# Designs tried in a protein design chat: miniprotein binders against Uncharacterized 14.6 kDa protein in sodA1 3'region. Part 4

Target 1, 131 residues: Uncharacterized 14.6 kDa protein in sodA1 3'region, of Leptolyngbya boryana (Plectonema boryanum) (p51586)
Amino acid sequence: MQTLAQMDILVVDDDPDTRDLLRFMLEDEGAIVTVAPNAKEALSLLERELPKLLVSDVAMPEMDGFELIGRVRELPKGETLPAIALTAYAREEDRQAALRSGFNDYLTKPVDPLELIRLVQQYCLAFPPDA

## First folded at step 17 (miniprotein; from N8 with V21I)

Design J4
Fold by OpenDDE base, fold request of step 19:
Structure J4 (fold): chain B 131 residues (1-131), chain A 81 residues (1-81)
Amino acid sequence: as target 1 above (131 residues)
Amino acid sequence: SEVTIRIEFTGDDPEQLRQAIEWILRIAEYLGLEVKVTVKGDEVKITIEGLSPRQAKAIRAWVRIIARYLGLKVEVKITED
């Protein structure tokens, strides 16, 4: 399909199966995917270079996704980086918490990779990758 | 070369087993893969043929995620064609 061609995406999740699955599915659509097993490594990567889109688990040890996105928003150009939260909770209150913390949208676990692709496609259409 | 993945879910809740099948079918069909399913009691066997090694790895990851989410026991075997 290649609907996400050349889109640079960072996926942050402490579960290796999630990283493997999402990387494959997004790359299958042509995305350029980097994965990080924790927020600390993700932040290091983000400080070096911002991706086109951040996908991050919320519930992570040491540093959770809420703290991560807060720090990202303090980085140069980090205030406009599209970010999607992956959360175990589907309640509206949890959605609002994710949005208030700095995420632009959210998906509930287990993450349906097809739904993630559709959501990422929205950002691709709205903000196409640089030539 | 192509590989075959064989998935076996085990659980005492038939609704969970049904959901597992649906989750696997969803991704397999998206990837253009045909799925064979056999249900016997508390056991569901799923076979997918003609996969690339990369596809098989991804599907195995998905299977494990779904098993954990639904609280099912799972065994996965990948064989070369």
Scores: ipSAE 0.863, ipTM 0.941, lowest interface PAE 0.4, mean pLDDT 93
Fold by OpenDDE base, last read:
Structure J4 (fold): chain B 131 residues (1-131), chain A 81 residues (1-81)
Amino acid sequence: as target 1 above (131 residues)
Amino acid sequence: SEVTIRIEFTGDDPEQLRQAIEWILRIAEYLGLEVKVTVKGDEVKITIEGLSPRQAKAIRAWVRIIARYLGLKVEVKITED
């Protein structure tokens, strides 16, 4: 069963292995996945067309995920775009930082792709893809 | 066509090696892939056959991520069976 069929997801991470892994795992569930290696490219994509869900690393060079989500929230319809942060630490302060910056949820790196799928499924059910 | 991935982890901490195996099994089992594991001293060898090229690429990525996280040495080979 493809639980994420037709769901547009943008994955932002500076690690190519993470991009390759998450793209495959999400596509395997039927999602339509786009990946970006940095926040600048992510913003360019987001400014052109918003996905149904954003998954972003927070610890990126030049522009981190906290700044990225801030910019996203300033875009038209970006204020309600579901967004998941990929954080380095499993500390409460890091969770709070992600939420305060504008993310809706978080996962700790190294990202368990099965946990990400489960979390994305929850958002898919809450915000089903357009026909 | 189908490919085979061969993974070799090396480390002096048996707990790290155990964790590496579990992380690999987790994704492989989810994908419905059969895994062969052999442990010899500080070395773990994992072989997965019958993969698509895309599956192999993803698993290789996961292996590298896990190796970096656990601080293990790793070698990965992908071959046409």
Scores: ipSAE 0.865, ipTM 0.941, lowest interface PAE 0.4, mean pLDDT 93
Fold by ESMFold2, look of step 17:
Structure J4 (fold): chain B 131 residues (1-131), chain A 81 residues (1-81)
Amino acid sequence: as target 1 above (131 residues)
Amino acid sequence: SEVTIRIEFTGDDPEQLRQAIEWILRIAEYLGLEVKVTVKGDEVKITIEGLSPRQAKAIRAWVRIIARYLGLKVEVKITED
């Protein structure tokens, strides 16, 4: 099933293995995937054009995912962009911090790509392609 | 062309070895791949045949992520069929 056909997704993570894995798994489901190795490059892409979904690591050098999502929420149409956080910590405080920062959802690392696909499919069905 | 990936995890914690196997089996099942697993002492060997090069690259990435997270030693070899 390719329920992610034409779903434009930006994946931000400084780990190249994570970028390789998540790109393949999402593309295998039909998504159009762009990757960025850091928040600064991600923000540059987001300021040019918003994807349908953002998936971002939180713990990144220099600009972390919390700062990234905060800036995204200030962009035109960025307030409602679905965004999933990837976090290393499963403590309740860390989960709440991700949600308070502006992410809609989160997954704990290591990110099982099947859990990510399932969650992304939820957002795809809720916000189908507009053209 | 199709390839074979051979994975060897080594570690002293049986729960971590079990978790690594489970994570790999889930991905392999999703991709429709048959997996051979051998467990001996603190070593797990996993072989998956019939992969595309793209599938092998993705599985290697997942294997490396798993090994780092669980603190397992890992060797990965990919050979053409």
Scores: ipSAE 0.806, ipTM 0.907, lowest interface PAE 0.5, mean pLDDT 88
Fold by ESMFold2, fold request of step 19:
Structure J4 (fold): chain B 131 residues (1-131), chain A 81 residues (1-81)
Amino acid sequence: as target 1 above (131 residues)
Amino acid sequence: SEVTIRIEFTGDDPEQLRQAIEWILRIAEYLGLEVKVTVKGDEVKITIEGLSPRQAKAIRAWVRIIARYLGLKVEVKITED
């Protein structure tokens, strides 16, 4: 099953285990995955080429995910880039905070592998490659 | 080539050990892998055989994430089959 075939996804997280896990899970479904260990490197990549989907940790040193998404929304074509936040908190208030910052949705940590795939597939169907 | 991953969780909260087992079983099921689980006191031993190196790396990453979030002690060993 290649439910994410040809989907370019950028994953931003300062935890190398999270980057390894999420890259593998998404690539196993056919995605083309780029990883960044911090928001500065992520922003550099985004300024050169937008992915089809951004998955970003919130709690990162120096520039956090809320600051990152704010910068992304100012980029050319960045205002409509689908973006999922990774957060330690699962309350509805935390979801609303992520949406107010500019994310489209969020996942609670630890990231459930099946929940990640399901949510990303939802955005893949809404924003198919080459569409 | 294929590898075997051996995972040992240690913790004083049985509910957290159960949660760790559940999360590992879910990723193993997703990947089509069979899992052997042995529980003794405050220790859980999990063995998964027949993994690719990429699968083993991903499961090790997940195991370490689980252990940190639940506050469990963990040992992970990957050996070639």
Scores: ipSAE 0.808, ipTM 0.913, lowest interface PAE 0.4, mean pLDDT 88
Fold by OpenDDE base, last read:
Structure J4 (fold): chain B 131 residues (1-131), chain A 81 residues (1-81)
Amino acid sequence: as target 1 above (131 residues)
Amino acid sequence: SEVTIRIEFTGDDPEQLRQAIEWILRIAEYLGLEVKVTVKGDEVKITIEGLSPRQAKAIRAWVRIIARYLGLKVEVKITED
């Protein structure tokens, strides 16, 4: 299937297995995927050009996902960039923390790539890529 | 060329082993891949044939993630078909 055709997605996670898995699964659906191993590199990429969607781990060393999304929201057009958090916690309290920090939605780890695809599809339908 | 991936999970909790199988089957079936599973005692063996090198790399990554999450020992081998 190609449900995410031409959708530009940035995936940020310090785990190489997660990066490899998510990149493959999203590209298999037609997405244009870029991956970053840490928030610093991700921010550098985002400052140059924004994707259609950001997917980021929250528990990363040096700069966590909460700080990253805060910086993103301060970038030009970054205030409306759809962003999904990847978290180890499933409690409602943790979900609210992610939303308050600036994320639009969240998924718990281990990240079910099929669930991620479904969630990304929702954003693809709501914000289709430019023709 | 196509490759085969062989996965071996080991653990003393049958429920964890069952969950590992379920997680792997879920992804493999989504990708349209046929899977062979054998369960013997505390060991689960999964074999998937006819994969592209890219598919094999992704599945190996998923296997490692699941193993860490469930606290299972795992061995993965990828060979040319």
Scores: ipSAE 0.864, ipTM 0.941, lowest interface PAE 0.4, mean pLDDT 93
Fold by ESMFold2, fold request of step 19:
Formats: C-alpha cells, structure tokens, sequence
Structure J4 (fold): chain B 131 residues (1-131), chain A 81 residues (1-81)
C-alpha cells in the first residue's frame, strides 16, 4: 500500500545517510522525494517550486534550519507550507524553539524512519495532493 | 537481484547494543525481512537476507546513523546472492 502517493516532499539534511534513508522510506510509500544537502541548495529548489511538505534538519553548517524556515516563510505561498524540523534535543524549550521559528512539527534525532512516515502521513490527510 | 547485508556492532555498553538491535529489527519487520542476530560479549552480528539493492542501501544508511548516535563501532558488508 502506498499511503503517500503523489506527495511531493523536500528533505534537507547535510548527512548523506539520512538523505538516502529518508528518500527510500518515503518513496517506498509512494512519495515524490527531492533531497538537498544544505539550506542554500534547499532554498534554491524552493524558490523554483514549492513541495507539499518540507522536512529539514535544524543543525546544519553555515545556514541552519531556523534560518532556512525563516526564509521559506517569506516566499510566495511559503507562509503556509507544512514543515517538519529534525532536532537533536528533546527538551521542551528546544522543541518550542523549533515551533516558534516557523516549523509546524518536529522529530527528535536519530530520526526513526517509521516515526517520520507516521508524521508525514498526518500531513497527507491534512493537505491531500488532489483535494 | 537479491543481496545479503551483514552488520557488526561493537561497543561496551549493553544497553546501546540492545537499542541498535531494536531499531534494526523494527525497520526489517516493516520491510517484511527476516533477521538473524548473534550476541557475543561486546559484539553484535546481524544478518538480513533477501533484500533488494535499494533496501540494502537504506538499511546500511540507518545502521550508520545508529552507530554514530550511539557511539558504536560498526562494519557493514553487502554481498550478492
């Protein structure tokens, strides 16, 4: 069963293993996945075409995920783009910082791909591709 | 067409080794794959057969992520069947 069919998802993470894992798991569920290794490449892709969902690491070299989401929220139609943060810290204040920066949700690292699939599925129900 | 992945974790914290096993078992179950696990002292060997090359690449990625976050030494080998 493909629960994410036709969902266009951008995954941003500087770790190539995370990009490989998350791309496979989401594509196995039917999603159309684009990956970016850093925030600047992600922003270039987003300026050309918005996905249905953004998944972004927070701790990235040079431009971090907080700066990335801030830029995304300034793009046309970017103000309402669903976005999930990947964060290293589970403390409530760190989680609140991600939400305050403009992300809609978060996952704690290491990112269990099954937890990611379940969270992404929730956004598919909220923003179906052919609603 | 099908491959086998062989994973070896080494570490001196049994709880970290147990966590690594659990994370791999969960993804393997999700993918419908049977797993063989052998534990000897500070060493864990995990073998998964019958994978597609894409599945093996994904599991290798997850294994490397696990090892880095838990501070485990890891070796991974993928062989054709």
Amino acid sequence: as target 1 above (131 residues)
Amino acid sequence: SEVTIRIEFTGDDPEQLRQAIEWILRIAEYLGLEVKVTVKGDEVKITIEGLSPRQAKAIRAWVRIIARYLGLKVEVKITED
Scores: ipSAE 0.818, ipTM 0.914, lowest interface PAE 0.4, mean pLDDT 89
Fold by ESMFold2, last read:
Structure J4 (fold): chain B 131 residues (1-131), chain A 81 residues (1-81)
Amino acid sequence: as target 1 above (131 residues)
Amino acid sequence: SEVTIRIEFTGDDPEQLRQAIEWILRIAEYLGLEVKVTVKGDEVKITIEGLSPRQAKAIRAWVRIIARYLGLKVEVKITED
């Protein structure tokens, strides 16, 4: 079904396969997806317009996802932007690190696209477009 | 413009091969696609027919992610038909 209609999502990941997979799966559910291959490109996009949801890899070269979310939280209206971290580490301490850095939630890699869709749907219901 | 994707995993650990199959089957079922799986020794062949080019690109991406995560050798071929 298209349960993510009108949901603008930015996906940040340095792996082109992950960008291709996640864009397709989210667009198949009706989302409007923009991808960025690194944190600097992501910040350039975010300065132009905030999406309704950010999905970001943590382990990226140069600027990692923890630094990225810190910068996002300082942008106008960026303090409340829903953000999901993609992390290789599933321990509770890794979850706490992501939340302390400013992410709202996380998923472990490899990112099962069906689990991502379910989690994104929760944020769509919590922050419905046009409602 | 439908395409077929043919996937071959090779690996020494049957559990990793089973996990790769499971992950492919879940996404294929979600997309409403028929899957044929053949297992012979250390090799698994998966064929999915009737895909759009966009679906094939996405499944190829997932297959490559799976192979890297599990440490499996993989070969992927996409053909029109």
Scores: ipSAE 0.816, ipTM 0.912, lowest interface PAE 0.5, mean pLDDT 89
Fold by ESMFold2, fold request of step 19:
Formats: structure tokens, C-alpha cells, sequence
Structure J4 (fold): chain B 131 residues (1-131), chain A 81 residues (1-81)
């Protein structure tokens, strides 16, 4: 059973291996995945059309994920866009910083693709693709 | 049109090699793929046959991520069946 059918997801990460892996794993579950290699490209995509879920790396050159999510929360309907942070930081203070910046959840790197699928599935249930 | 991926990790910490094997076995099981693993000294050889090109690309990506995170040397070869 494809659990992410019709789920539009934007994945933002400057690592091409991470983009390739996560795109494949989410698409294998039925999601419609767009990838962006940096926050500037991600913002351009988001300003044209919001996905149903944003998955974003935090540690990116130029514009990091904290600045990205801040900009997203200022977009029309961007305040309620579900967003998951990908971070190298596992400490409680780092988790709180991600949530305070505007993300709804986070996963630590290296991102186990099966854990990402499980977390994304939780958001799919909370925000069904036809809603 | 199916392909085979051959992965070789090298490292002197057995726990890191075990972790790499575990991560690859988990994704392979999820994808319904059979895995052959050979461990000799500080070398691990992993072979997965019957992959689609898309599956091979994804596993290669995961292998590279694993190797960077764990500090392992890695070689990956993909060949047509």
C-alpha cells in the first residue's frame, strides 16, 4: 500500500546524495516530490506554489534552514505549512531551536530514510492530500 | 534491464562496519531485495542483485551518506545483469 499517494513534498538539501535518496524513497511510497539544492531555489518554488509538506536541511550555505522557514512563515498560507527540519544536532537545545524557528518537527542526520517515511506518514494522516 | 550493485566498505572499527551493514540491510529489506554480505578483516563486501536503475541510484546515495558519516572508505560498482 502506498501511504503517501498524492502527497506533494518539497525536499531541500545541499547534499545531492540526500536529495537522490529521499526523493526515491518518498516517491516509492507514492509521494510527488520536488527537490531543491538550496534555500534560494526552494523559496522560488514555494512562492509559486506551496507543497503539502516541506522537508528542509538546516545547515545550508548562504541561507540556512532557519532563515528559510522564517521566510516561508511570511508567505500566503505558509504559516500553516507542515515543515520538518533535518539537522546534525541531537541535543535538546538544538531541537528546541528548530521548533522555535518555525519547524513542526525534526530528524537528526544521517537521515534514516525509513524514519523519514514514518514521520512523513504521520503528517499525511494529519493533513490528508485531498484536504 | 536489472542491475547489480557491489559495495565495499573498508574500516578498522568493527562497530562502524556493523552499523553500515545494518543500515544497508534495512533499506534492502524494505525494498524487497536479497543481500549477500562477506566480511573479512577490515573489509565488508555487499552485493545486491536484481535492482532497478532507480533502486541502485538510491542505494548508492545511501551508501555514500553512510560512508561519510562513519568515516569509512567505500567503493561502489553498478553493472547491468
Amino acid sequence: as target 1 above (131 residues)
Amino acid sequence: SEVTIRIEFTGDDPEQLRQAIEWILRIAEYLGLEVKVTVKGDEVKITIEGLSPRQAKAIRAWVRIIARYLGLKVEVKITED
Scores: ipSAE 0.813, ipTM 0.912, lowest interface PAE 0.4, mean pLDDT 89

Design J4
Fold by ESMFold2, last read:
Structure J4 (fold): chain B 131 residues (1-131), chain A 81 residues (1-81)
Amino acid sequence: as target 1 above (131 residues)
Amino acid sequence: SEVTIRIEFTGDDPEQLRQAIEWILRIAEYLGLEVKVTVKGDEVKITIEGLSPRQAKAIRAWVRIIARYLGLKVEVKITED
């Protein structure tokens, strides 16, 4: 069985290889994946409709992931949107910085797609799709 | 139609080459694909047959990510079976 069936996920990353990889791996598990190449496009999508889960790179040009999550937390119902940060920094203080910025969890780059799937599955169990 | 991906990593650190192999093997195992690996000096050749075009695109993306992160030289070729 596909473990992410009908889970609506937004993936934000300025690297096209990362977008291609993560979209495929999540869709292979049944998720409905939308991708955005930058934070401004991601915000446009989020302002129209929130996904069930946000996965966002932190280090992006112009608007980074910390700025993005800050704006997301100000959106209606954005306060409780599950969000996973993708970060190059693996130290404990970097983890805590991501959590204080508004993310619920994080993964270190390079993002092993199997570890992403495992973490996403945990959020799907906690926040199952509607209807 | 199914395709074959051929990957060649080159690097001077055997632990980086081992890590690259491990990451490719993990995704291939997840996808149910058999992998052939040949190691010669500072060069690693990886061949995966029987992929869908979508699988090959994803694996090529992962290979490029790995190479950039580890600082490895990489060549990737995809051919139709």
Scores: ipSAE 0.818, ipTM 0.915, lowest interface PAE 0.4, mean pLDDT 89
Fold by OpenDDE base, fold request of step 19:
Structure J4 (fold): chain B 131 residues (1-131), chain A 81 residues (1-81)
Amino acid sequence: as target 1 above (131 residues)
Amino acid sequence: SEVTIRIEFTGDDPEQLRQAIEWILRIAEYLGLEVKVTVKGDEVKITIEGLSPRQAKAIRAWVRIIARYLGLKVEVKITED
């Protein structure tokens, strides 16, 4: 089925396996997925056009996900862009850090793509694509 | 064209091997793929047939991620059916 049909999603992760996996799984549900290997590239893409949802790794070299989401929130309409953080840390304090930095939600690594799909589906239901 | 993916996990912790199997099954079953599993000593062999090349690539990526997470040695081979 195509539960995420026509949903634009940007996935940011420095791990190529993660990018490949998540892209496939989300596209399999009908999403329109763009991937970026780092925050700099992601920000460039986001400055050009905002997706429906941002999924970003937190622990990235040069610019981490916390800084990225901060920059995103400064963009026009970026303040309301749904964003999910991916991180190796599962502690509550880490979750709170992600939320404080500007992410709306949080998933721990290894990222279970089925959990991500479910989470993305929730955002799709909450914020359906324009007709 | 369809392909077969053959996965070999190696590790001295049977619990880690079990977890690896479960992680792979989780994705494969979601995709409607049949999985064959063989466990022998410290080695787990997983074979999935009838995959699209895209599915195989995704599963390989997942296998690598799980291997790194669990600290398992892994070998993956994708062959044409």
Scores: ipSAE 0.865, ipTM 0.942, lowest interface PAE 0.4, mean pLDDT 93
Fold by OpenDDE base, fold request of step 19:
Structure J4 (fold): chain B 131 residues (1-131), chain A 81 residues (1-81)
Amino acid sequence: as target 1 above (131 residues)
Amino acid sequence: SEVTIRIEFTGDDPEQLRQAIEWILRIAEYLGLEVKVTVKGDEVKITIEGLSPRQAKAIRAWVRIIARYLGLKVEVKITED
Protein backbone atom coordinates (compact mmCIF):
# COMPACT_ATOMS: atom_id res chain seq x y z
CA MET B 1 0.00 0.00 0.00
CA GLN B 2 0.84 3.70 -0.31
CA THR B 3 2.74 3.04 -3.54
CA LEU B 4 1.31 6.20 -5.12
CA ALA B 5 1.95 8.56 -2.21
CA GLN B 6 1.54 12.24 -3.12
CA MET B 7 0.89 11.45 -6.79
CA ASP B 8 -1.63 13.85 -8.33
CA ILE B 9 -4.09 11.99 -10.57
CA LEU B 10 -7.10 13.29 -12.50
CA VAL B 11 -9.82 10.75 -13.34
CA VAL B 12 -12.41 11.68 -15.98
CA ASP B 13 -15.52 9.52 -16.44
CA ASP B 14 -19.23 10.27 -16.83
CA ASP B 15 -20.14 7.22 -14.71
CA PRO B 16 -20.37 8.14 -11.01
CA ASP B 17 -19.71 4.54 -9.93
CA THR B 18 -16.46 4.50 -11.88
CA ARG B 19 -15.41 7.82 -10.35
CA ASP B 20 -16.20 6.64 -6.82
CA LEU B 21 -14.42 3.32 -7.26
CA LEU B 22 -11.26 4.60 -8.90
CA ARG B 23 -10.93 7.58 -6.57
CA PHE B 24 -11.11 5.34 -3.52
CA MET B 25 -8.73 2.70 -4.85
CA LEU B 26 -6.11 5.22 -5.93
CA GLU B 27 -6.41 7.23 -2.71
CA ASP B 28 -6.01 3.98 -0.78
CA GLU B 29 -2.57 3.78 -2.38
CA GLY B 30 -1.80 7.31 -1.21
CA ALA B 31 -2.56 9.21 -4.41
CA ILE B 32 -4.11 12.67 -4.44
CA VAL B 33 -7.12 12.15 -6.69
CA THR B 34 -9.37 14.64 -8.42
CA VAL B 35 -12.37 13.49 -10.44
CA ALA B 36 -14.32 15.16 -13.23
CA PRO B 37 -17.70 14.02 -14.62
CA ASN B 38 -17.04 15.33 -18.14
CA ALA B 39 -14.31 16.53 -20.48
CA LYS B 40 -15.22 20.21 -20.20
CA GLU B 41 -14.71 20.30 -16.44
CA ALA B 42 -11.59 18.17 -16.80
CA LEU B 43 -10.11 20.61 -19.28
CA SER B 44 -10.82 23.53 -16.95
CA LEU B 45 -8.92 21.76 -14.18
CA LEU B 46 -6.05 20.84 -16.49
CA GLU B 47 -5.70 24.42 -17.69
CA ARG B 48 -5.20 25.54 -14.09
CA GLU B 49 -2.65 22.89 -13.16
CA LEU B 50 -1.52 19.64 -14.75
CA PRO B 51 -1.61 16.48 -12.64
CA LYS B 52 1.07 13.81 -12.65
CA LEU B 53 -1.19 11.51 -14.65
CA LEU B 54 -4.52 11.68 -16.52
CA VAL B 55 -7.01 8.80 -16.65
CA SER B 56 -9.94 9.42 -19.00
CA ASP B 57 -12.91 7.62 -20.45
CA VAL B 58 -13.08 7.95 -24.23
CA ALA B 59 -16.81 7.53 -24.83
CA MET B 60 -18.30 10.62 -23.20
CA PRO B 61 -21.16 12.83 -24.41
CA GLU B 62 -20.58 16.36 -25.76
CA MET B 63 -16.77 15.98 -25.75
CA ASP B 64 -15.16 12.54 -25.95
CA GLY B 65 -11.79 11.50 -24.58
CA PHE B 66 -10.14 11.74 -27.98
CA GLU B 67 -10.94 15.42 -28.27
CA LEU B 68 -10.00 15.99 -24.62
CA ILE B 69 -6.51 14.53 -25.00
CA GLY B 70 -6.04 16.60 -28.14
CA ARG B 71 -6.78 19.78 -26.21
CA VAL B 72 -4.50 18.67 -23.38
CA ARG B 73 -1.57 18.16 -25.74
CA GLU B 74 -1.92 21.82 -26.77
CA LEU B 75 -1.43 23.05 -23.19
CA PRO B 76 1.98 24.08 -21.81
CA LYS B 77 3.73 20.89 -20.66
CA GLY B 78 0.62 19.01 -21.73
CA GLU B 79 2.54 17.38 -24.56
CA THR B 80 4.40 15.17 -22.06
CA LEU B 81 1.59 14.49 -19.56
CA PRO B 82 1.12 10.71 -19.16
CA ALA B 83 -2.45 9.77 -20.10
CA ILE B 84 -4.38 6.49 -19.91
CA ALA B 85 -7.56 5.89 -21.91
CA LEU B 86 -10.50 3.85 -20.62
CA THR B 87 -12.10 2.14 -23.61
CA ALA B 88 -15.37 0.24 -23.92
CA TYR B 89 -14.04 -2.14 -26.56
CA ALA B 90 -10.96 -4.34 -26.61
CA ARG B 91 -10.57 -4.20 -30.39
CA GLU B 92 -7.22 -3.32 -31.89
CA GLU B 93 -8.85 -0.49 -33.82
CA ASP B 94 -9.95 1.13 -30.57
CA ARG B 95 -6.48 0.75 -29.08
CA GLN B 96 -4.90 2.35 -32.12
CA ALA B 97 -7.45 5.16 -32.08
CA ALA B 98 -6.57 5.96 -28.46
CA LEU B 99 -2.85 6.01 -29.20
CA ARG B 100 -3.24 8.09 -32.36
CA SER B 101 -5.38 10.63 -30.53
CA GLY B 102 -2.63 11.20 -27.98
CA PHE B 103 -3.03 8.69 -25.13
CA ASN B 104 0.04 6.81 -23.92
CA ASP B 105 -1.79 3.66 -22.86
CA TYR B 106 -5.25 2.13 -22.49
CA LEU B 107 -7.43 -0.14 -20.34
CA THR B 108 -10.66 -1.86 -21.32
CA LYS B 109 -13.93 -1.59 -19.41
CA PRO B 110 -14.99 -2.72 -16.93
CA VAL B 111 -11.87 -1.13 -15.49
CA ASP B 112 -10.12 -3.50 -13.12
CA PRO B 113 -8.98 -1.12 -10.35
CA LEU B 114 -6.06 -3.39 -9.44
CA GLU B 115 -4.88 -3.38 -13.03
CA LEU B 116 -5.14 0.40 -13.11
CA ILE B 117 -3.11 0.68 -9.90
CA ARG B 118 -0.38 -1.50 -11.40
CA LEU B 119 -0.30 0.58 -14.57
CA VAL B 120 -0.22 3.85 -12.63
CA GLN B 121 2.63 2.47 -10.52
CA GLN B 122 4.60 1.86 -13.70
CA TYR B 123 4.10 5.44 -14.84
CA CYS B 124 5.06 6.72 -11.40
CA LEU B 125 8.37 4.90 -11.69
CA ALA B 126 8.89 5.94 -15.30
CA PHE B 127 8.12 9.59 -14.57
CA PRO B 128 9.23 10.34 -11.00
CA PRO B 129 8.14 13.59 -9.38
CA ASP B 130 10.42 16.60 -9.61
CA ALA B 131 12.65 17.29 -6.60
CA SER A 1 -18.06 3.07 12.68
CA GLU A 2 -17.89 -0.21 10.75
CA VAL A 3 -20.57 -1.41 8.37
CA THR A 4 -21.63 -4.61 6.60
CA ILE A 5 -22.41 -4.89 2.90
CA ARG A 6 -24.76 -7.57 1.57
CA ILE A 7 -24.79 -8.29 -2.15
CA GLU A 8 -27.31 -10.42 -4.04
CA PHE A 9 -26.67 -11.41 -7.66
CA THR A 10 -29.31 -13.16 -9.75
CA GLY A 11 -28.80 -14.73 -13.17
CA ASP A 12 -29.51 -17.75 -15.36
CA ASP A 13 -25.89 -18.41 -16.35
CA PRO A 14 -23.81 -20.06 -13.62
CA GLU A 15 -20.64 -18.91 -15.34
CA GLN A 16 -21.66 -15.27 -15.09
CA LEU A 17 -22.44 -15.73 -11.41
CA ARG A 18 -19.04 -17.32 -10.90
CA GLN A 19 -17.36 -14.40 -12.62
CA ALA A 20 -19.23 -11.93 -10.45
CA ILE A 21 -18.02 -13.71 -7.32
CA GLU A 22 -14.43 -13.63 -8.54
CA TRP A 23 -14.58 -9.92 -9.34
CA ILE A 24 -15.89 -9.13 -5.87
CA LEU A 25 -13.43 -11.43 -4.10
CA ARG A 26 -10.39 -9.92 -5.75
CA ILE A 27 -11.17 -6.40 -4.58
CA ALA A 28 -12.27 -7.48 -1.10
CA GLU A 29 -9.16 -9.57 -0.60
CA TYR A 30 -6.98 -6.72 -1.82
CA LEU A 31 -8.53 -4.54 0.87
CA GLY A 32 -7.96 -7.25 3.49
CA LEU A 33 -11.66 -7.94 4.00
CA GLU A 34 -13.26 -11.26 4.88
CA VAL A 35 -15.94 -12.48 2.47
CA LYS A 36 -18.78 -14.95 2.94
CA VAL A 37 -20.38 -16.45 -0.18
CA THR A 38 -23.58 -18.48 -0.42
CA VAL A 39 -24.88 -19.95 -3.68
CA LYS A 40 -28.45 -21.19 -4.09
CA GLY A 41 -29.73 -21.94 -7.56
CA ASP A 42 -29.60 -18.81 -9.69
CA GLU A 43 -28.84 -16.58 -6.71
CA VAL A 44 -25.53 -15.63 -5.11
CA LYS A 45 -25.31 -13.88 -1.75
CA ILE A 46 -22.10 -12.16 -0.69
CA THR A 47 -21.56 -10.66 2.77
CA ILE A 48 -18.60 -8.53 3.79
CA GLU A 49 -18.25 -7.31 7.38
CA GLY A 50 -15.99 -4.84 9.15
CA LEU A 51 -15.91 -2.25 6.37
CA SER A 52 -15.39 1.44 6.72
CA PRO A 53 -18.19 3.51 5.18
CA ARG A 54 -15.78 4.55 2.42
CA GLN A 55 -14.86 0.94 1.63
CA ALA A 56 -18.53 0.00 1.48
CA LYS A 57 -19.29 2.81 -0.94
CA ALA A 58 -16.43 1.77 -3.23
CA ILE A 59 -17.43 -1.90 -3.20
CA ARG A 60 -21.05 -1.00 -3.94
CA ALA A 61 -19.84 0.99 -6.94
CA TRP A 62 -17.78 -1.98 -8.13
CA VAL A 63 -20.74 -4.33 -7.67
CA ARG A 64 -22.94 -2.10 -9.81
CA ILE A 65 -20.30 -1.93 -12.54
CA ILE A 66 -19.87 -5.71 -12.61
CA ALA A 67 -23.61 -6.31 -12.61
CA ARG A 68 -24.11 -4.03 -15.62
CA TYR A 69 -21.20 -5.60 -17.48
CA LEU A 70 -22.37 -9.18 -16.91
CA GLY A 71 -26.05 -8.37 -17.31
CA LEU A 72 -26.93 -9.59 -13.83
CA LYS A 73 -29.64 -8.40 -11.49
CA VAL A 74 -28.22 -7.10 -8.25
CA GLU A 75 -29.31 -5.77 -4.89
CA VAL A 76 -26.97 -4.14 -2.41
CA LYS A 77 -27.63 -3.31 1.23
CA ILE A 78 -25.27 -1.53 3.62
CA THR A 79 -25.97 -1.67 7.36
CA GLU A 80 -24.27 -0.53 10.55
CA ASP A 81 -22.45 -3.19 12.52
Scores: ipSAE 0.864, ipTM 0.941, lowest interface PAE 0.4, mean pLDDT 93
Fold by OpenDDE base, last read:
Structure J4 (fold): chain B 131 residues (1-131), chain A 81 residues (1-81)
Amino acid sequence: as target 1 above (131 residues)
Amino acid sequence: SEVTIRIEFTGDDPEQLRQAIEWILRIAEYLGLEVKVTVKGDEVKITIEGLSPRQAKAIRAWVRIIARYLGLKVEVKITED
């Protein structure tokens, strides 16, 4: 019911339906979710405060997810921020590209929200909350 | 108050329609919602009652995502209970 309680998650995706869906599903599990419609806004948010987990679309108009994660890794403490890529392609070479660019994991679109929840749960267990 | 969401998928491929139903049921069941499904030819009607407005909004979003992915035509209506 509240498996992601107090976990700060930033979701970046240019599709408003994806943002609405993932926000609700993650919040329903108790997560604290922030959404951004593009990489520029996401980066602005990340520069202010890092979440516990970043979930980002890869194929975005002005700045794609690969460039975004690159910028994130340059931020203080951004080097270890867990990040999941959302990609349209399921090819292994695309998966490797996401990992090489700096993402820790990836999910293919359409994003199965239950699969995402399970994956986020894994990170929650692997990186328990402070205090 | 609670709302009802009515989903109508239309497509030529029965397998795609089946997949659409499966995707919707997956989320609805996870949320503990009861789903009514009616299949007639190339049309699938799904009705979910007793939803919060937030649940309905999320399910509508999911429906639109699935429709785009599968290339299905879809209509969604949300009404007050």
Scores: ipSAE 0.864, ipTM 0.941, lowest interface PAE 0.4, mean pLDDT 93

